# VH-VL binders against Nicotinamide mononucleotide adenylyltransferase (POF1): the designs that were tried, part 5

Target 1, 258 residues: Nicotinamide mononucleotide adenylyltransferase (POF1), of Saccharomyces cerevisiae (p25576)
Amino acid sequence: MKKTFEQFRKSNLLFQVLKGPQHLECQKLFVLDSSFNPPHLAHFQLLSQTIKNFKLKDTRSHVLLLLAVNNADKLPKPASFPTRLEMMCLFADYLQEKLPQSVVSVGLTVFSKFIDKDKILHEQFVKGCSADIGYLVGFDTIARIFDEKYYHPLKISDVMESFMSGSQLYCLARGDCHLSAESQLRYASDILEGKFEPVIPREWGARIHVMQNDYPALRNVSSSEIRNKLKNGQVESLKDELPLCIYDYLINNKTIFD

## First folded at step 25 (VH-VL; from q3 with light chain G28D)

Design v2
Fold by ESMFold2, last read:
Structure v2 (fold): chain C 258 residues (1-258), chain A 122 residues (1-122), chain B 106 residues (1-106)
Amino acid sequence: as target 1 above (258 residues)
Amino acid sequence: QVQLVQSGGGLVQPGGSLRLSCAASGFTFSEYWMYWVRQVPGKGLEWVSAISSSGYSTYYADSVKGRFAISRVNAKNTMYLQMNSLRAEDTAVYYCARGEYSYAWPEYFDYWGQGTLVTVSS
Amino acid sequence: QPVLTQPLSVSVALGQTARITCGGNNIDNKWVHWYQQKPGQAPVLVIYDDSDKPSGIPERFSGSNSGNTATLTISRAQAGDEADYYCQVWDSSTWVFGTGTKLTVL
């Protein structure tokens, strides 16, 4: 992946698919947007639980694993982008095995803002197919998306209308976030009740879905927690936090987070 | 052709010990969570214990915690339940069961062994 | 301790529709799974995730989950459907089975 990543960075491309179909092949698109540093079973849970909530068992869905490659020269970094892309390809194979009715692609983009990601995906991945995109993200990402400081002097309501009209946001509640899991679970209903107007239009609460995550082994799984366990030599517990292919990759390459 | 073949049941005195075995075939055993569920004859089903696909994580119903130990040897495609300090209320048919495959946390049991009777009686 | 309450028995005439209920507070926040158990046999999964069927389960088996009640529905009941039926959930801390229902086909 080092050569492929270098070619992308030196190109004028804003988005590129590295594995799987180059364009949307299904009626429904799910975009798993994450650092993948590393990919883990809570990513899989988020995806599978979202598909379950859409009740798409008889309809194929397309999954795009999307990595934003921002400020790639900044140091120090958890896992290099080529290393993350390698793990994302392993994770894509794992997801294809677990969800054989789905189609899985791996892509990267230069954009960090979801309005820009959404635009480039419609232009270059969806390509005129009518698709309502489901973005699968962490709650910290939802909080950042609706933080007005990142859009000043523009209003969120002005810049996000196109994104919110054509997309859904999905996440699992986490117990170790800034907000309690209870507060996270109320976030969408708080928006619907108008508690964040005029900054966040109340109708956007219908596009945000925070799902219960009451599974003991998965509730606190995160890339950061996994990296910390690797640093401390606590590798046995990772067997139930990672797909086997990712576990094997990390055990055979323990220095990638140094 | 998924099969779960159980062994190790029988009659035991209160306070005694017994080890149940569940031998798996027809699927990749190491990819699945495994379970023990019991049923008092003529009564309903009760979950007893679970073990993750790797064997690292184990879970127990409160009624058996500290007395029962679940384990697995993935190289042998076999799961075990070590039952210690047995009580009359532990008398039941014990089923091994396989957890579903498509989620990170299995909620239900898609295949079951035929069951083995454990009788705890003076 | 979570309790999933089922009627002790349900009777249905041959060829008619049987409904077996599973009651729990806000059970529609849970995914409900159903098992059939014939006398002397191990349970068999017949419905998972409220309404989905494993391969090999007849179309006449269906499931629903709304409010405080999940329901297993068996249309065109056959003599071979006579069995005990259990609902089951994962309840944030444990795997919980319902109390069980004996279905009798008359």
Scores: ipSAE 0.481, ipTM 0.778, lowest interface PAE 2.8, mean pLDDT 87
Fold by ESMFold2, look of step 27:
Structure v2 (fold): chain C 258 residues (1-258), chain A 122 residues (1-122), chain B 106 residues (1-106)
Amino acid sequence: as target 1 above (258 residues)
Amino acid sequence: QVQLVQSGGGLVQPGGSLRLSCAASGFTFSEYWMYWVRQVPGKGLEWVSAISSSGYSTYYADSVKGRFAISRVNAKNTMYLQMNSLRAEDTAVYYCARGEYSYAWPEYFDYWGQGTLVTVSS
Amino acid sequence: QPVLTQPLSVSVALGQTARITCGGNNIDNKWVHWYQQKPGQAPVLVIYDDSDKPSGIPERFSGSNSGNTATLTISRAQAGDEADYYCQVWDSSTWVFGTGTKLTVL
């Protein structure tokens, strides 16, 4: 993956698929946008609850694991991008085995903002299909996407129209967010009722789906918690938080987060 | 072929103790969550306890918390249920079962042991 | 509310289709699993994840889950299908079985 990542970084490419189909093969596309540092079972939980809530068990879905990378980073987070890409490919194989009706791709993009990710994916990945993109994200990401301070002096409505017309957001409510889990679960209906107008148009509430966390034991599984446990040698519980392939990778490569 | 062979049942007095055993074969035991499910004769099924594949996490029905302890020894392919402070209402057939994942969480029981009768009576 | 409700009994004529229902709060957002239990025997998994069949379960067994009801369907019922049937879910904090249904093949 080191060579592949360096080739991408030196290229003029804005988006590249590194594993799996190069273009959308299904009418349902889910994008799991994360740092994957490392990937874990709570990532899969978000996907699986989305599949269940929207009755997609018997529908072929395309899952894209998407990593945003850039050349301007001064001091990177733990685990290099090539290392994350290796784990993402292992995670893709795991997902493919668990979801035999679906297809899985692994991709890179230079864009950090969802409006730019959405644009490039519609242009280069979705083309030829009439499909909405479903983004699988944390609630803190949803809150950031709709926080007007990140777009000032532009209005969110001016910047986000294309994104909101062609995409949907899916997340699980979390107890460790600024907004309570109860408030998160009401977030979409609050938007539909106009409670955030004029900043957030009410019709956008139809594109946001906050789901109850049906698996409390996975609620606090996170990449940072896993990295901390590995660093402290607390590896026994990690078997319950990771796919086996990711667990084995981490145990055999304990220094990647140093 | 997957097999779960149980032992350790019998007749005990109220307040007594028993340890149930479940010996597994035909699969990689250390990769599976394991469960105890009981059934009062002539009645329905009731989940009792669960243990994660590593043994790190344990779960108990409210009716048995503090009295029962689930454990496993992966090197021996064996799971146990230590039952203390037994009551008449604990009289049941106890099944061990292998758990399987509904995607990211283990939800269902794809193989069952033969059952072990526990009778708590004076 | 933590109970999965099933009819106490269902009767079906030999060769006909039986439907056994399982009701519970928000059950269409839960994966539903089904077990068959014959007298004196351990339960046997017949359906998992709403509609999937383990190896060795006849094609005539099927499952569905929509609305407030999950359904186990047994087409072309045979005498050997007489048994108790239980649905089961994970319910946010615990594993929950249905109340059980005795299927009688006439």
Scores: ipSAE 0.675, ipTM 0.864, lowest interface PAE 1.8, mean pLDDT 89
Fold by ESMFold2, fold request of step 29:
Structure v2 (fold): chain C 258 residues (1-258), chain A 122 residues (1-122), chain B 106 residues (1-106)
Amino acid sequence: as target 1 above (258 residues)
Amino acid sequence: QVQLVQSGGGLVQPGGSLRLSCAASGFTFSEYWMYWVRQVPGKGLEWVSAISSSGYSTYYADSVKGRFAISRVNAKNTMYLQMNSLRAEDTAVYYCARGEYSYAWPEYFDYWGQGTLVTVSS
Amino acid sequence: QPVLTQPLSVSVALGQTARITCGGNNIDNKWVHWYQQKPGQAPVLVIYDDSDKPSGIPERFSGSNSGNTATLTISRAQAGDEADYYCQVWDSSTWVFGTGTKLTVL
């Protein structure tokens, strides 16, 4: 992956698929946008609960694992982007095995802002297909997406119209956010009732789906927690937090987070 | 061939203790969550306890919490259930079972031991 | 914890189709697993994740899950299908079995 990443960094490309189909092949696209440092079972939980709750087990869907990379002046936080991309390819194979009815792609983009990611995906991955992009995100990401301070002096209603017309948001409620889990579960209906107007148009509530976390035992699984355990030699408990292929990769490459 | 061979049952008085054993073979024991499920003769199945593949996390049904302790020794491919303060209602056939993932979470039991009878009576 | 309700018994004529139900509130938000237990034996997994079959389970076994009801379907019932059948789910904090159904093949 190091040579492939350096070629991308030196190119004028804004988005590139490194594994799997180059363009959308299904009516439904799910994008899992994360640092993947490393990928873990809580990433899969968000995807699998979305599939279950929206009755998609037997529906062919396209899953895109998306990493934002920067041409930064300084070294990024470990692990390196090429290493993350290697783990993402392993995770993609794992997901493809678990979801044989679907297809999985791995891509990278230069954009860190969500609206820019959405624009480039519609232009270069969706390619005029009449299909929504479903973003699999945490609630803190939803809160940030709809926080007007990140768009000032522009209005969210002006900036986000294209995004909200072509995309949907899927999220698991969390008890450790500023809003309680109960408030998060009401968020979409609160928008539909106009409680956030004029900042957030009420019709956008139909595009946001907050789900009950059916597996609260996985709430403590995070990339940061996994990196800390590996650093401190607490390796045995990681078998329950990672796909086996990711666990094996970490055990055989213990220094990638140094 | 996956095998789960159980031992350690028998007759015990109320308030007594027993330890059940489940010896595993034919698979990589340390990669699987393990479970205890019990069945009163002629009645239905009741989940009792679970232990994660590493042994780090343990789970118990409310009916046994504080009295039963699940454990495993991965080097010996063996899981245990320590049953203390036994009551007449604990009389059942106890099965060990191997857990398997539905996706991100272990939810179902793909292989079962032969069962061992625990009888709690005066 | 929630109760998964199954009929106490179901009868089916040899060669006909049996349907065994498992009722629970919003059970279609859960993956449902099914076990067969013959007298004096340990349970055997026959369906997992609503509709998937373990290796060695006949194609005439199938499963579905919609609304508040999951269903195990056994087509072309054989004498050897006579057994107790249990559904099972993970329910937020615990593993839950259904009440059990005795299938009789006539």
Scores: ipSAE 0.716, ipTM 0.873, lowest interface PAE 1.4, mean pLDDT 89

Design v2
Fold by OpenDDE, fold request of step 29:
Structure v2 (fold): chain C 258 residues (1-258), chain A 122 residues (1-122), chain B 106 residues (1-106)
Amino acid sequence: as target 1 above (258 residues)
Amino acid sequence: QVQLVQSGGGLVQPGGSLRLSCAASGFTFSEYWMYWVRQVPGKGLEWVSAISSSGYSTYYADSVKGRFAISRVNAKNTMYLQMNSLRAEDTAVYYCARGEYSYAWPEYFDYWGQGTLVTVSS
Amino acid sequence: QPVLTQPLSVSVALGQTARITCGGNNIDNKWVHWYQQKPGQAPVLVIYDDSDKPSGIPERFSGSNSGNTATLTISRAQAGDEADYYCQVWDSSTWVFGTGTKLTVL
């Protein structure tokens, strides 16, 4: 994986699929964008909850695990990009097993901004096909996307119009965010009610889905939490927070986060 | 073939204790959540307790919390239910069951033991 | 916390279709699982995740879940289908069973 990553870095490629189909194969696309440092069951839960809440069990879908590899001049911390990609590939296999009606790809991109990621995916992955794209993200990402301070002097409604017209955002409410879980769960309805106008068009509320996490045991799972547990030798609980393949990988490679 | 073979149970006085065992075979025991479900004769099913694949996480119905303890020894492919401070209302057939995942969480029970009767009576 | 309500009993003529309902608020946001239990036997999983069938379960068995009601459908009912049927869901912190339905095949 190290060689593969280096080849990508030395190339002028903006996006590359390292595993799975090179292009979109289904009408429904789920994009899971994360640092995957490491992948964990809360990532799967986000997808799982989406399928559950929207009754997508019988809907064929393409799942894209996407890693941003920006800042090539800085050493990624804590795990290297090749290591993350390796874990992502394992996670992809795990998802493929769990989602027989779906196909899973692993991709990487040089873009860190969400709108740039979306653009490059449309150009190089979707490639002109009609697609129903759902982005699986954390609430913090949603909050950032709709924070006007990042767009001044431009309006969010102008910059994000094309994106929001063609995509849906899915996230799980969490307790470790700046907003309460309750506030997170009301976020979409608040948008629909016009509470954020004119900054956020009210119609965008229908495309934002903040979901309740039905599995309390997974609510506090995060990559940072997992790394901390690993660092502190608290490995007994990791098996309940990780796919087995990732658990085994971490147990056999405990120094990857040093 | 997946098999769950139960043992233990029997007659005990109120306030007494019993330990149930469930021996698993035909699958990788350490990869599955395991459960206890009980049924009063002629009545419905009631979940009693759950234990994660690693044994790290345990769950209990409110009706048994503080009195029952679920455990497992993966090396022995065996799950246990220690029942203390037994009450008359604990009288039931107890089933061990294997949990299966609904995507990210074990929501349902795909295999069941044969059941064992626990009778709490003076 | 939530109560899954099932009819106490359902009767079906031999060869006809039986429908057993499981009611719960917003149950369509949950996966519903179904078990068959014959007298003196342990429960047997017949439907999981609303509509999927375990290996060995006849095609006559099907499940659906919408609104506030999940339904187990047994087509071409046979005498051997006479049993108690339980729906079941995961609810935040507990595994919850329905009240159970006795299916009689006439």
Scores: ipSAE 0.789, ipTM 0.907, lowest interface PAE 0.7, mean pLDDT 94
Fold by ESMFold2, fold request of step 29:
Structure v2 (fold): chain C 258 residues (1-258), chain A 122 residues (1-122), chain B 106 residues (1-106)
Amino acid sequence: as target 1 above (258 residues)
Amino acid sequence: QVQLVQSGGGLVQPGGSLRLSCAASGFTFSEYWMYWVRQVPGKGLEWVSAISSSGYSTYYADSVKGRFAISRVNAKNTMYLQMNSLRAEDTAVYYCARGEYSYAWPEYFDYWGQGTLVTVSS
Amino acid sequence: QPVLTQPLSVSVALGQTARITCGGNNIDNKWVHWYQQKPGQAPVLVIYDDSDKPSGIPERFSGSNSGNTATLTISRAQAGDEADYYCQVWDSSTWVFGTGTKLTVL
């Protein structure tokens, strides 16, 4: 991945697919946008529960694992981008085995904002096909997407119109957020009832899907927790938090996060 | 070929203790969650306990919590259920079972032991 | 805690189709697994993840899950299909079995 990543950095490319199909192959696209530092079973839970709750087991879907590699507003990640891309490719193989109806791609982009990611994906991955794009995100990301301070002085209703017309958001409610899980579960209906107008148009509530977390035992699984366990030598429980291929990679490369 | 060979069981007085064993072969034991499921004669199945592949996480039905302890020794490919403070309602056939993943979480039981009867009677 | 309701018994004529139901609130948000148990024997997995079959399970067995009801379907019922059948789910904090159904082949 070192050589491939350096070629991307030397190029003027804004987006590149590194593994799997180079363009959309299905009518439904799911985008899992994460740091993947490392990938873990809670990433998979969000995808699998979306598939289950929206009755997509027998529907052919395209899954894109997306990494942003050039974000001036973020601190350097502990694992290098080539290392994370290697793990994302292992994770993609794991997902393809577990989701035989799916088609899985791995990509990277220079963009950190969802508006820019959505635009580049429509231009270069979807290629003008009509597609139903679903973004798999945490609730904190939904809150950030609809916080007008990040678009100041522009109006969010103007900036986000294109994104919301062609995309949907999926997340799991989490009890450890500032907003209660109950309030998160009401978020879409509150929008539909006009509670956040004029900042958030009410019709956008139909495109936001907050699901109950059916697997609370996975809620404590996070990239940060896994990195801390590795640093402290607490590797016993990691077999239960990671796909085996990712676990093996981390155990054989324990200095990744030094 | 996956096999789960159970040992233990028998007649025990109320308040007594018993330990069940489940010896595994034909698969990499340390990669699988393991389970105990019981069945009162003439009645349905009831989940009792689970242990994660590493042994670090354990789960118990409310009816046995504080009285039963699940454990495993991965080097010996063996799982145990220590049953203390036994009651008449603990009388059942006890099965060990291997767990398998529904995507990101182990939800179902693809291989079962033969079962052992535990009778709690004075 | 949660109750997965199954009919106590189902009868089917030899060669006909049997349907065994498993009822639960919003059960279509859960993966449903099914087990066959013959007298004096351990349960055997016959369906997992609503509709998938382990190796060695006849094509006659199929599963579906919609709304508040999951269904095990046994086509071309044979005498050897006579058994107790249990559905099972993971329910947020625990593993839950249905109440059980005795299938009788007439």
Scores: ipSAE 0.705, ipTM 0.876, lowest interface PAE 1.6, mean pLDDT 89
Fold by OpenDDE, fold request of step 29:
Structure v2 (fold): chain C 258 residues (1-258), chain A 122 residues (1-122), chain B 106 residues (1-106)
Amino acid sequence: as target 1 above (258 residues)
Amino acid sequence: QVQLVQSGGGLVQPGGSLRLSCAASGFTFSEYWMYWVRQVPGKGLEWVSAISSSGYSTYYADSVKGRFAISRVNAKNTMYLQMNSLRAEDTAVYYCARGEYSYAWPEYFDYWGQGTLVTVSS
Amino acid sequence: QPVLTQPLSVSVALGQTARITCGGNNIDNKWVHWYQQKPGQAPVLVIYDDSDKPSGIPERFSGSNSGNTATLTISRAQAGDEADYYCQVWDSSTWVFGTGTKLTVL
C-alpha cells in the first residue's frame, strides 16, 4: 500500500480509485468522506441510516470511501495514509458484504474542499448522467460548507451553486456539535423556510438531510475516541464500535497510532 | 446448520432465581448479538434482553431491569440469563435468539432456540 | 415505546391471498421484520428489512412497508401457513414486537 500511495503522490493525479471499479454505469453515488483514522461503525451507520430513511435498499448505488491526501508535506497523524488506506480497503470489503445492491470502492484525492472533490467525482463517475452525488458527512462539515466566512466577499449562493445543484448532503444529528440535535434536525427545514436567506438559498434545504440517529450505541463513536481507547487499553469495548476486520487490524498493528 | 439449544428453567416460587442457558453451534458465536425473548403462554412475544457480540454491551427491557442479567462466554458458545427476584408475571416461555444486522445494527432475529418454560408460582 | 398494532385474526381461503398489517407511527422510517409461529414451536423469521426473505422461505411470502402500515402478504395460502404472525421493529432502545395475528386458512 505504501508503494501504491507513493505512486499516486508522484502521479500528479487529482483522483484515483484504489479499490473497486474505476467506472460504473450511471447510478447514485454515495461518497463517504473522512479521515478514516480509523474507519468505524459510525461511518457505516451514516450510510445505513440513509438507506433506511430513504428506502434505498433496492436501489443500485456506488459507495465511495474517499480519502483526501492533501498537504502531503505534513506527515499525517496518527496513522499514515497507507495505513488508513489499508483499513479503508478492509472497511470497503466489510461494507460490500453488508450492502447487497451497492458497489463499494476506495478512492484518493488531493482535494480537501468539497467543491473541488465534487468536480473531479462528477467527471469520474457521473459525467453524462442525471444522477447526483450523495455526500455522507458530519453536521459540522455541513455547517462549515455553508459558513459565509469562508466565502467572503463572494456569496455562498454563487460559489456553491454548481455543487448544490448536483449533490445531496446526508448527516446524522449528533450531540457533540455546536448546535443541539434538535436544531440540527431543523436545519434543513429552516433553510427551506428562508431563515438563512439570502446567504443560503431556501431551495437548498431540500438537498440537505439531517437524520436522526437511531442507534444510540454508535452516537459517540469517533476515530478520536477509538484512538483514545486504544491508547488507554480499553480495547474490549472497541469490538462494538468497529467492524471485526478493523478491530483485528488494530489489535495486530498496535503501533499504527503511535 | 445454526442451532440454539436451551436449557434451564422450570418451576420457581416468587422471589426465587433461575438461570437459563443457550448453547450455540453452527456459526461463529462471538460475531453475533444474542437475545432473550419471552412469550406468555397464549400471548405475544416480548423482547427481554440483548447482549453484544463481545458481551460488553447489554440491554434490558424495563420490565426486567435490575432483576435479570444477560451474559455470554464466547469460548463456550453459550449465553446465559440469570433471573433473580422472579415474579408471577415473568412466567413465560423464554427463547434465545441470534441477532442479525439490518445494515449497521442488529435489528432482527434470524434463528431461535426451542424455548424454555419458566413458571413462577406459589 | 412504539406500539405495533396487528389485527387479532385474519382468515384466508385456501389458495387465496392473505394480508396481515402492522400499524405504527412512522413505521415507514423503520425496518419491519416478520415472524411466523406455529403452535408449540419457536418463531421463524419469514421477512426482514420490510421485504427481504431468508433462505428457505417460500416466494409466496412478501412484505411491504409504507406510511404507517407494514404488510405481510401470503399468496396462494396453504394449510401449513396457518400460524401466528408477528411484526417487529427496532425503536431507538428496544426491540418491539407487534401484538400478533392469528392466520386461519379456511
Scores: ipSAE 0.854, ipTM 0.926, lowest interface PAE 0.6, mean pLDDT 94

